# Ledger of designs, part 4: VH-VL binders against Mitochondrial intermembrane space cysteine motif-containing protein MIX23 (MIX23)

Target 1, 196 residues: Mitochondrial intermembrane space cysteine motif-containing protein MIX23 (MIX23), of Saccharomyces cerevisiae (p38162)
Amino acid sequence: MVDNRRTFTAPQSLLETNLTFPNDEPSLTTITVTRERCVDPSLIDSFLRFLRHGSDDIIRQKLNNYRKGSINGKNKCKEFLKQELYPNWQIRNNIISFCEKEAAEMKNETDQQCGNNKKTTAEPLIDARIDPYAARERAEKQEAQYKDWTKVTEWVANNRKIEQILTSTTEGILRQNCEQNNDYLKEFTQFCKDNS

## First folded at step 5 (VH-VL)

Design c5 (from n16 with heavy chain S55E; framework fv_namilumab)
Fold by ESMFold2-Fast, scan of step 5:
Structure c5 (fold): chain C 196 residues (1-196), chain A 122 residues (1-122), chain B 107 residues (1-107)
Amino acid sequence: as target 1 above (196 residues)
Amino acid sequence: QVQLVQSGAEVKKPGASVKVSCKAFGYTFTSYYLHWVRQAPGQGLEWVGWINPYEGGTNYAQKFQGRVTMTRDTSISTAYMELSRLRSDDTAVYYCARESYYDILTGYFDYWGQGTMVTVSS
Amino acid sequence: DIQMTQSPSSVSASVGDRVTIACRASQSISSYLNWYQQRPGKAPQLLIYAASSLQSGVPSRFSGSGSGTDFTLTINSLQPEDFATYYCQQSYDYPWTFGGGTKLEIK
């Protein structure tokens, strides 16, 4: 049993933006992430969609809007990165990392409970011919124990792939509209160190 | 009155470098991006790149990457474009232009320098 | 890169004529299009920004329209000083690109 939970709030820039979704989807501006919500990620998925829609999906609009009003003559790209994009990327990465950590803990806890690493020396044999109810109950319990871990691990892998595609696409746009030779992922990594 | 004043015409041999200047008057130099646009004789306009005079950041068109360098000197409100390893097809009038972007939907060139003719010939 | 195509490459007209110049982008650029006028031997000057916004000091006979991929510049009643070359330019994505130009000539 793990008691871990963490609350995430969308960046202030998204809270101030009048975002619209084609399907009129409800937006979540704050979410508390728990192990249970990693297993059933419907709310996390909605929150990640809100974050992605309000940043990477409309990045050309964001950059053009920043150009016309945010700062006079200063590096508007740098300001956009620090105030909007990098905070958004950080929140998304932290949510995925939370569920990744929970998956690792679930795996470890399940291994301890089932005794997988010591079952040949510690666990009593169940003869299905003699006790078919106990054999079935044990099999169902073992299968159920790893089912949630598998779900969370697959969800994490899928969202890492989505993030990779989104950030790669956004980097291309940033290289075209901002500094061409800047390593935006390296800069983002430094931003996370400075703001963690 | 806003004005961009460029350096005089240059004649260079292939393989040489040229450095064109653009001095700004009548506004706060660091408040607007400056772009460079060139035009070969009888041809159209071609974007070269921009410089942010406040921080010195730059963005260059890929075909000029590695050959162009844009700099500025804020103490004299002057931007520079240096193009190296010149070829005959670099012969063009080079313009500096100020990007206006405040209180508008898009960026656009509201003021242009008079142009600097760069001739590359053997 | 976004390719900008202007048509026609040249047009002959008389003073008082209505002239229309077209500009087509290879992909949607929303309203991020500007129009410039270049008189012989001079630097270009801004006429219209954001597809349809008239620059201060530019005569009202100039107008721009369009969005997405298709744009037009219209001169309602041509004056002698309007004989020049006209360029469209997209500011949607870098590198910024210009159309090939339309030379407006006296008939």
Scores: ipSAE 0.005, ipTM 0.473, lowest interface PAE 13.4, mean pLDDT 82

Design c6 (from n16 with heavy chain Y54W; framework fv_namilumab)
Fold by ESMFold2-Fast, scan of step 5:
Structure c6 (fold): chain C 196 residues (1-196), chain A 122 residues (1-122), chain B 107 residues (1-107)
Amino acid sequence: as target 1 above (196 residues)
Amino acid sequence: QVQLVQSGAEVKKPGASVKVSCKAFGYTFTSYYLHWVRQAPGQGLEWVGWINPWSGGTNYAQKFQGRVTMTRDTSISTAYMELSRLRSDDTAVYYCARESYYDILTGYFDYWGQGTMVTVSS
Amino acid sequence: DIQMTQSPSSVSASVGDRVTIACRASQSISSYLNWYQQRPGKAPQLLIYAASSLQSGVPSRFSGSGSGTDFTLTINSLQPEDFATYYCQQSYDYPWTFGGGTKLEIK
């Protein structure tokens, strides 16, 4: 078994922002993500909510504040993207990617334990026509062993969908308030390459 | 099952325009960039440009600026590439390809259309 | 533009051989390199992405390696269906560019 851990810290710009959650939930400034926390994602969910609330959810307010303090609106959009939004998106995507990688490792480990991988196991195939009760019992045992993997995989898929919706919505706002013809997702990927 | 289905072969005269379609099946059309890549007979692959089906935003190789236009229709999950002022050296198979990501940063073409042969001759 | 150079342009080999194809970028592209296979009359098919990651469904005899400017595609034991043209492609910066291709021919 691999025991992977990774610590994430919110961007400095976000730490300087006073945030109020609807549930009066305490905000997290740092989190250590582990396999256990991918399986029970309560703390990860809180941290992602904190990041999302301090960026995409208030993007119109952020852009307006940059413009009011600026004599050059185009340069201020670029400053906001580089210093606040893109770092925030990068951290959120890295957290989701960590759990995605953990899910892949979980599946591999479970495949070895259940003997599903014919390349590495001598466990015989069960023919349901010969022994339907043994086949059912094995299927139920395998389902139980894959429960955590399924849960993490579904959580990753759901959060990828949330990120896609948020990114698409934010892109629309950026196109209206900054450069109309710029592809912000492509710019973000280049930002990540330049800052890796 | 993910599939990209392109329109049929076209024969055009020099100076004409051609519009090739690429219809997407088996996935959310607006979630992936679509690229166009061409290949002249017996030659290698050449990137033409991409379209973001969500926004309609595009990026074209400088060589094709002013001659190529990429559009999409989200109601029928179809992307289009129109190339104008055709020359004989535009004769090629034109492919659409879907961009997927390893880790949001690392793009690659995981699915390709079957290709559309465009022949430019007198 | 980032220029991609493949070597050799063609290679003759027999079934069961180990074949290596090289790809060189005109500047560092980190690991943003993909490999595609194109059989005659067919669309290209993805083999390797991110320099070394095998696409699902692709036989394990294919492998990729390298980073920066120098990359290699290896086929450990050629099968009849592997006789095709292979292309490397950088996804580091636009415009995305392909190598000139390497045609793998029957010896």
Scores: ipSAE 0.101, ipTM 0.649, lowest interface PAE 5.3, mean pLDDT 85

Design c8 (from n16 with heavy chain N52H; framework fv_namilumab)
Fold by ESMFold2-Fast, scan of step 5:
Structure c8 (fold): chain C 196 residues (1-196), chain A 122 residues (1-122), chain B 107 residues (1-107)
Amino acid sequence: as target 1 above (196 residues)
Amino acid sequence: QVQLVQSGAEVKKPGASVKVSCKAFGYTFTSYYLHWVRQAPGQGLEWVGWIHPYSGGTNYAQKFQGRVTMTRDTSISTAYMELSRLRSDDTAVYYCARESYYDILTGYFDYWGQGTMVTVSS
Amino acid sequence: DIQMTQSPSSVSASVGDRVTIACRASQSISSYLNWYQQRPGKAPQLLIYAASSLQSGVPSRFSGSGSGTDFTLTINSLQPEDFATYYCQQSYDYPWTFGGGTKLEIK
């Protein structure tokens, strides 16, 4: 199989911002994401926290700075979205998508090793009532082989949920402070299509 | 149980207006876009527009701009589509559909209302 | 507007047949394509999203493939309940547009 690795770097605008974290943790501005790091996502979590803190968590501050510090009063929201917020959202979503793809590949590889491709695939006839030890041993081996896949799948699901909550909250703030009737999620989707 | 329940059939004269409702059950109404899609008898599907129930924001196909208005009432989880200055060629089944995402970028209609037949005839 | 063209407009088949339906976009839409099934007198229902992802609860005999401008829906072994009209739909750009439909008829 191909060994997948991908390096992500925070947007330049974020690197120029003086950021603070609740835990006073050091900033991680670049990360190489690998299957191993999807399984043990402490570094990915730190990087995502850095991206989130530097954008969504301080969005009101960012918008106020664009309003008050700007000589050009028109379309400052559009400038912020294109240069800072949407690139940030895109990087976060790409990282989560990378681990999601890795999880799918891990499951396929484990299914092949166990001889299981579908839930309806025939299994050796081991009746727990007849041979409890053999049935338990087999279940433990299968559970162990799928441990990493389960871990990554749960991490992906959790981070998708976090992104949805953060993005929706940020969109509400943008509607209050920028264009009230603009669909920022749809605009972000178009941004990603234009920049991929 | 996610379900979208639409109002009953309407018969209108040319030049009149019609207002179709779509009531959502089984999910957080404000968390998903609702689209309207119509289908003339024996014809294919045609996208009309969407509403974002949280914000009230809308987007309409150019063909319907100026004749269609989409609104919602979050207190009763109901979306509305009003089409004015009706013509005979507006005769169609009108569906509401919920937009879900594969990821944040890829939308699709995972649940549809049962449809509302709107007949425009003199 | 992005135009979606389906071929054929109708196909006659027997239970157990392998059926393929094609969908072509007038410009590249990456993988932003969905497939819906509509039975007579019923609302459409989702089969495939993101070109190749099978919706939960949909039988595994359905599969989708393609990217860019050319897409295919395949039914591996046709069942009686599959005689319906099938629509492709792009979600790449507004307005969202549907193909003209392919009617699956009993032979």
Scores: ipSAE 0.007, ipTM 0.498, lowest interface PAE 10.2, mean pLDDT 82

Design c9 (from n16 with heavy chain S31D; framework fv_namilumab)
Fold by ESMFold2-Fast, scan of step 5:
Structure c9 (fold): chain C 196 residues (1-196), chain A 122 residues (1-122), chain B 107 residues (1-107)
Amino acid sequence: as target 1 above (196 residues)
Amino acid sequence: QVQLVQSGAEVKKPGASVKVSCKAFGYTFTDYYLHWVRQAPGQGLEWVGWINPYSGGTNYAQKFQGRVTMTRDTSISTAYMELSRLRSDDTAVYYCARESYYDILTGYFDYWGQGTMVTVSS
Amino acid sequence: DIQMTQSPSSVSASVGDRVTIACRASQSISSYLNWYQQRPGKAPQLLIYAASSLQSGVPSRFSGSGSGTDFTLTINSLQPEDFATYYCQQSYDYPWTFGGGTKLEIK
């Protein structure tokens, strides 16, 4: 159960937007998230940045585009939330949640291995009195496994904080330009339950 | 220390209104939703509604729609629930409760106020 | 509205007993279920959230299990302070609803 993978695709609305980064990389419209990529999150960070820049960062532009098509601005806001913003938020939160679940599993696996004082490499070790270099190497390997767990856990915490800040800022803009007393976070939460 | 402190017991006549307060201590008032839950004597718990202290947004159970109003004052970290056109079957202990979450989707009440007894009698 | 049914409505038990309380939802609520304990004259207190997660400070003798429509709260080795009323609560959809409660009484 350690070889977990999940593929995420950017929302269709974002794929239709001509957002490009000033580099030579071909457009990253899909990403397969794995434990290894949670540990080294450069590709995940790039994908999250793409999602964030194509939604929250241009929220006012998006809302203005929806205003042009109809007299009913509040109905247009609902369409935007359902078709663009909430799907975008859901993908970002699902990616972060995937790495959070992987971190929990990594800790459980490391705890079991350390409790058993075992290696998966050639020939089992006994203790430091018999082979102190092998014991040190095993301790360093176990420490490295907890280091990966710590790194992923910190990455998750940091990205949860980024999402909270972005969502709060976007909510302020939505209250100014859409329904003033609507709770967009609660509506988003229900959207996720309905679309999971 | 997180604490929710509610106003004192009220005795009201049928047709009157009651306004219960819930003052928050020990955390940032605007970071958590506050819900109101009531319990009639010898009965179970019944959800009334919630307020978002940051935005002032509210959601009420259909049964109370048109009779309940939830507000807050961020300057004093206090939430209010006003229930109008009181009937004898509104007699209950009214609790405020803070919603926390395991993840963005999974909410639960981690702290409760001590409760406010509202008695409606002629 | 999602209806929450608890069984039994009351149970008599002795200190040291293992007690189980059941909670059933009228429709699937995944794992969006919480358990609360209410002692006489007191406000409810959270025991378990997300069906199986133990709240900080709650004794390890309490555990929750289940998903979908059927859920269980278990108290392993009942203690004197556990005699109280227990409520399940769904947080899947509004209005949030509670079970009718299970009163745990001394045998």
Scores: ipSAE 0.154, ipTM 0.673, lowest interface PAE 4.4, mean pLDDT 85

Design d11 (from n16 with light chain D93E; framework fv_namilumab)
Fold by ESMFold2-Fast, scan of step 5:
Structure d11 (fold): chain C 196 residues (1-196), chain A 122 residues (1-122), chain B 107 residues (1-107)
Amino acid sequence: as target 1 above (196 residues)
Amino acid sequence: QVQLVQSGAEVKKPGASVKVSCKAFGYTFTSYYLHWVRQAPGQGLEWVGWINPYSGGTNYAQKFQGRVTMTRDTSISTAYMELSRLRSDDTAVYYCARESYYDILTGYFDYWGQGTMVTVSS
Amino acid sequence: DIQMTQSPSSVSASVGDRVTIACRASQSISSYLNWYQQRPGKAPQLLIYAASSLQSGVPSRFSGSGSGTDFTLTINSLQPEDFATYYCQQSYEYPWTFGGGTKLEIK
């Protein structure tokens, strides 16, 4: 089988920051994302919460600190964006994109096996007249694969929505405390392309 | 379902200005960037610029800087492109197009308006 | 600005043929490339995004490949409705730019 996995590590700035987390909340600084973990996303959810808590949730605090100590607030904002916020956003988006690509592959694999009105990879050896139980078991296995695809697709959609809300809120705060005429989302996308 | 509907054809004299509209249906207007792309008769596609309907922020191709203005009205889910100091070589079909994302980084035009023919002649 | 060059500018083909269209970027754009089809008198329609991802509703005879600077659009078994002009477009950086187009002609 093709090995489809990717390891993500929280940004160095977040690892070195003395952040306050609830003592009973698990802290996960590195995660290996796999198809299985996209289907059962509790570990990914914990990692994303950690990243979000250490960036967007405390952005006003970070920007206030920069503002208090600076005669060139815009220059310090730029440094914060490149060293802390954009790397954090990039990791979150890359995790969600990994699961999105896995979902697409799941659908293609299931479509090829089930046919879904196109007949490409049917297995002819199981005849319901000879072995109805094997035929039924195969059908149930194929339905389970679509269930996993649906679950991952919904998880991706939900997390894209969360990212959109967080990014929009953070963008508003950046406009208030940094350059007002900058599109931070477009600047972020260019950052990701330059760093990939 | 998602649809972009543009205003009708315009005929203008050189030196005039034209304002083309693009009304969005079937989605949250402020959630997607809208771009404008033009095509002169028998020629290829040329990107003009984009507007962020949420913020009103814009970005224009340098060739059009100083002559183009993009605006929107969120109450009626409509975007506008105004091009001033028209010349004969501005004669083209002007399209609005919605930018969607595979992931947040990978943009593409998933829906296009039907186009607005702008003819500049004396 | 990133220049996009398409080749050929025009190609004549028959129904059932396999047709390949090339697109070259003046600098690396990774996989930030889209393909559009434009039928006469119509708005362009998205075929492929991210170099190789097929848009929902687009026939599977269309495929895209490539990364970096060199990209290809392939139509495996040409159908009558495929006679149109095809454009590549980079979405790596603004301004977004299109190739000059490839007109697919019958016969």
Scores: ipSAE 0.445, ipTM 0.756, lowest interface PAE 2.7, mean pLDDT 86

Design d12 (from n16 with light chain Y94W W96L; framework fv_namilumab)
Fold by ESMFold2-Fast, scan of step 5:
Structure d12 (fold): chain C 196 residues (1-196), chain A 122 residues (1-122), chain B 107 residues (1-107)
Amino acid sequence: as target 1 above (196 residues)
Amino acid sequence: QVQLVQSGAEVKKPGASVKVSCKAFGYTFTSYYLHWVRQAPGQGLEWVGWINPYSGGTNYAQKFQGRVTMTRDTSISTAYMELSRLRSDDTAVYYCARESYYDILTGYFDYWGQGTMVTVSS
Amino acid sequence: DIQMTQSPSSVSASVGDRVTIACRASQSISSYLNWYQQRPGKAPQLLIYAASSLQSGVPSRFSGSGSGTDFTLTINSLQPEDFATYYCQQSYDWPLTFGGGTKLEIK
């Protein structure tokens, strides 16, 4: 395989905003995502937290400020979506998708390795009744080979759930505060396809 | 394990309203969008709209805008589609379907309800 | 709206045949295309998503291909339970739209 990595940068609108976390967490504006970082996602988690804090978590405040500062709130909503919210959602989704793809490749690599061993080298069968220690050691070794895959898969599932909740909540708020008849999901998916 | 169970067949007169239910089993109800798709006798599939069970947010095909209302009750994991001002050409089997994603952009209907026949006749 | 056109509208085939069903989108939809099978009197069932990904539990004789505007569903070595109507569906843009269906009939 080739070594996969991809660099993500926060939307320009967030970079122009002096965002800080109240608990003195590091603020990352750019991250290079690699398989290693999917397995140990501390930096990815910080980056996603930064993106979420600067958008969905304060969506009501941002929309209210747009109304207060502009006599045409609908124009400001469209600008906010294209310059800030949709780029933010796209980056978060792309990061999660990167790690999801890496997890799939990790499983395939581990499956291939186990298949090759069974195919080319016959090992004596370990009967747990006769040799429980050897059987346990083999089981632990096999489990360890899938540890990273399991960890990344669980991280992906958790972050997909977080994104679903956030984007669904934000869409409801946009329908109430911007254009009720606009299909924000349609607009977002088209934005992603046009900008991928 | 995953199952969508719909309410029984309905017969309505033109101008009436019908409310079809779709009860979800075997998964977290609020984690997946639910769509409604109809099929007139001998015809193809036509998308009606979706509901987000978490937020209650909805999106309807323009053809049904103003006549369809989708709601849900999270306490019983049930989604509803109400279609008003029924016409004879609304006669169809109405399906609910769960949307899953390959990636965030690539949605597909992995589980379907059994369908509810709605007949509109005088 | 994105118009989805299937061809043929119906096809007669025998068990063991290779059957190909085509689906064309009125504009590029990348790989955002799904295939469903509907047996008589039953709800549709997912076969293929993302143009070429086989749904879990679906027999390997089913395969999908294509991108952009032209897509194909292939059934390799037709079985008796495959006589059904097949629908393509684009998930590129709203409203979601389906092809007109292809009815696969026994000879």
Scores: ipSAE 0.007, ipTM 0.531, lowest interface PAE 9.2, mean pLDDT 83

Design d14 (from n16 with light chain S53R; framework fv_namilumab)
Fold by ESMFold2-Fast, scan of step 5:
Structure d14 (fold): chain C 196 residues (1-196), chain A 122 residues (1-122), chain B 107 residues (1-107)
Amino acid sequence: as target 1 above (196 residues)
Amino acid sequence: QVQLVQSGAEVKKPGASVKVSCKAFGYTFTSYYLHWVRQAPGQGLEWVGWINPYSGGTNYAQKFQGRVTMTRDTSISTAYMELSRLRSDDTAVYYCARESYYDILTGYFDYWGQGTMVTVSS
Amino acid sequence: DIQMTQSPSSVSASVGDRVTIACRASQSISSYLNWYQQRPGKAPQLLIYAASRLQSGVPSRFSGSGSGTDFTLTINSLQPEDFATYYCQQSYDYPWTFGGGTKLEIK
């Protein structure tokens, strides 16, 4: 029922680089995510692109800076994960989760208006065999009310798929350049629990 | 439609090994962790471990460490749990279950296999 | 290991009743708690995840609440198909652990 918003700031490591986008588009270092921005996600998309470009997209470059065969090589990987990569993943996942939560609230609000999920407050069912025009009109109105919810849920599903692909690719690179036997996704999960 | 289909019931003698399979349908096999959970007759649920089908990485409950091995074959979307040195108290229904996430932190079992009854008796 | 304690072990109720089941963790698990329903001879089925989130397809009469160490599953108006065993499960830390179960019985 209350409007929700949350502000996200890019990790400090990313702010130390001068990343810019083509066509003089400004790089966002901070974004306030709102329901309206989940529905029209152009700014969120730009921010996620900025985060991905400054992390996963250049991961080989970052890891190549570590000296192979150094006693401190594994410690440098661990520091990179905790100071750069995992914070970046956490912010991206938190943004997607925010919009996912907003979508769930949008559905609940629309369901309440239409009476779909409450038996005691549900509107009387219109039988199409009795009044086909009224039944069709009701269905059209209900579908229109779910438009924004559908849009946000599709955006969330798409970005979850993108994150899954990026995480899998990055994990493969980490296994080649850091610890081969480590499950980086589970380690990231624990990192988030420890840091939230 | 997402389904996890397990192999049939097994009867084993103490000291033997059993290998239970769990074949996945209706989703990308390598995208979700698979867990194994057992239930002794008339008892509650006990977590055994998980496997990451993408990497082959595993994590086992301490109680089963050294006796359980989890593997997978991505070409046929099938996960396996092998339990060795069986004892009568290993008699249980063994379930495979898919771990899904609300966010990356919050895991839960959204789909379960039908279960495989493993009976260990002489 | 994190110990999960359910109460009561069994509860007798009638169709239409409101039933509550409690689950307590031996240490704080935030909201990393799931609820499952198991009918006799069947695999468990997810009802609630993240302490309070209703799984798609699960009837709205089921709800979950709580955080930290104390959690509750509520069935607002018991239906015949609800007579089953219910389990809570923490997903905060490995090994993942389940409560002992609560059996819902017909009065």
Scores: ipSAE 0.038, ipTM 0.625, lowest interface PAE 6.4, mean pLDDT 85

Design d2 (from n16 with light chain A50E; framework fv_namilumab)
Fold by ESMFold2-Fast, scan of step 5:
Structure d2 (fold): chain C 196 residues (1-196), chain A 122 residues (1-122), chain B 107 residues (1-107)
Amino acid sequence: as target 1 above (196 residues)
Amino acid sequence: QVQLVQSGAEVKKPGASVKVSCKAFGYTFTSYYLHWVRQAPGQGLEWVGWINPYSGGTNYAQKFQGRVTMTRDTSISTAYMELSRLRSDDTAVYYCARESYYDILTGYFDYWGQGTMVTVSS
Amino acid sequence: DIQMTQSPSSVSASVGDRVTIACRASQSISSYLNWYQQRPGKAPQLLIYEASSLQSGVPSRFSGSGSGTDFTLTINSLQPEDFATYYCQQSYDYPWTFGGGTKLEIK
């Protein structure tokens, strides 16, 4: 129906952190996510790497910094979560969710165009004996449309798995260095609901 | 294939404790929260609490706080709910249910166990 | 706790009818509402999550709508297998709470 696009900006706390990348790659501070970029996700991948590197990948370092500057470690942990970590996780989740929703729309649109989601409603096919070039071109176009949907769906699934591993690992570290009996994943989901 | 298999029916006297198990198949046990929901005969559904199988962290409804304990054993992909100081109004079918949470941030129960009938009578 | 109220408590309908079930939250829950179907003697099954998202494998005759405090489940062209009890459930805040249920009976 309508072309969707959404612009994401890295958290202010991350922008004020002087991050260094081993490969001298440029840092992205903002990105506009579109369906086309979900299909070719190189730019999105770079932005997600930047967000992950500036948070989960250096979580122990960030917690040590907060601990050095405070007598009340528990209060500083809460500040870090609310101001840095949860905003970072929310942006990553929103980017992945954008592409997930785009993938769902792509499949629905392709199914309607091809009419192949119902056996009894299938349109008459071109007879390849009469025009093999037209029949082959039609088949190739149909396959090409589902190929993009498959790519985006696989990218979403892969990044959901990456986020699950990173978030679970970080949660373990938070339990060791902050409140042991708190469920940070559930606290994060409530953070997102409160800040929607 | 994903399935949750619960232990068999229990009959207990008031004041006793009951421990119900829920064994997970077909997925990574530590990747999804497990909840417990009960249903008294002829009544609606009532949420009891959840356990995070990765961390062992739990959250219980206030009504059950101090009487319920949820645990898990990751080596056998099994979650447990133990309810103590049983009363006759604890008579219910107890379900375990898997919360899907990594395809969206909205929690919902995509798979349920078959249920365990717990009868509390004198 | 967030109270969930369903109406009606029961409804009688015939195969082919369009049925609507309402669910009201005591405070705003945004779109964090799920619908479940329970057949006699069976565990509940997910129909709809996040107010309007249809679960994979659930027939398209089921649809959900609403946000904030007022939500509806609609069954278009009722089938024999749809006679069951339906529950709404909020996942906005703990404790998670369910509606009282709506029993759909054969007329």
Scores: ipSAE 0.217, ipTM 0.696, lowest interface PAE 4.5, mean pLDDT 85

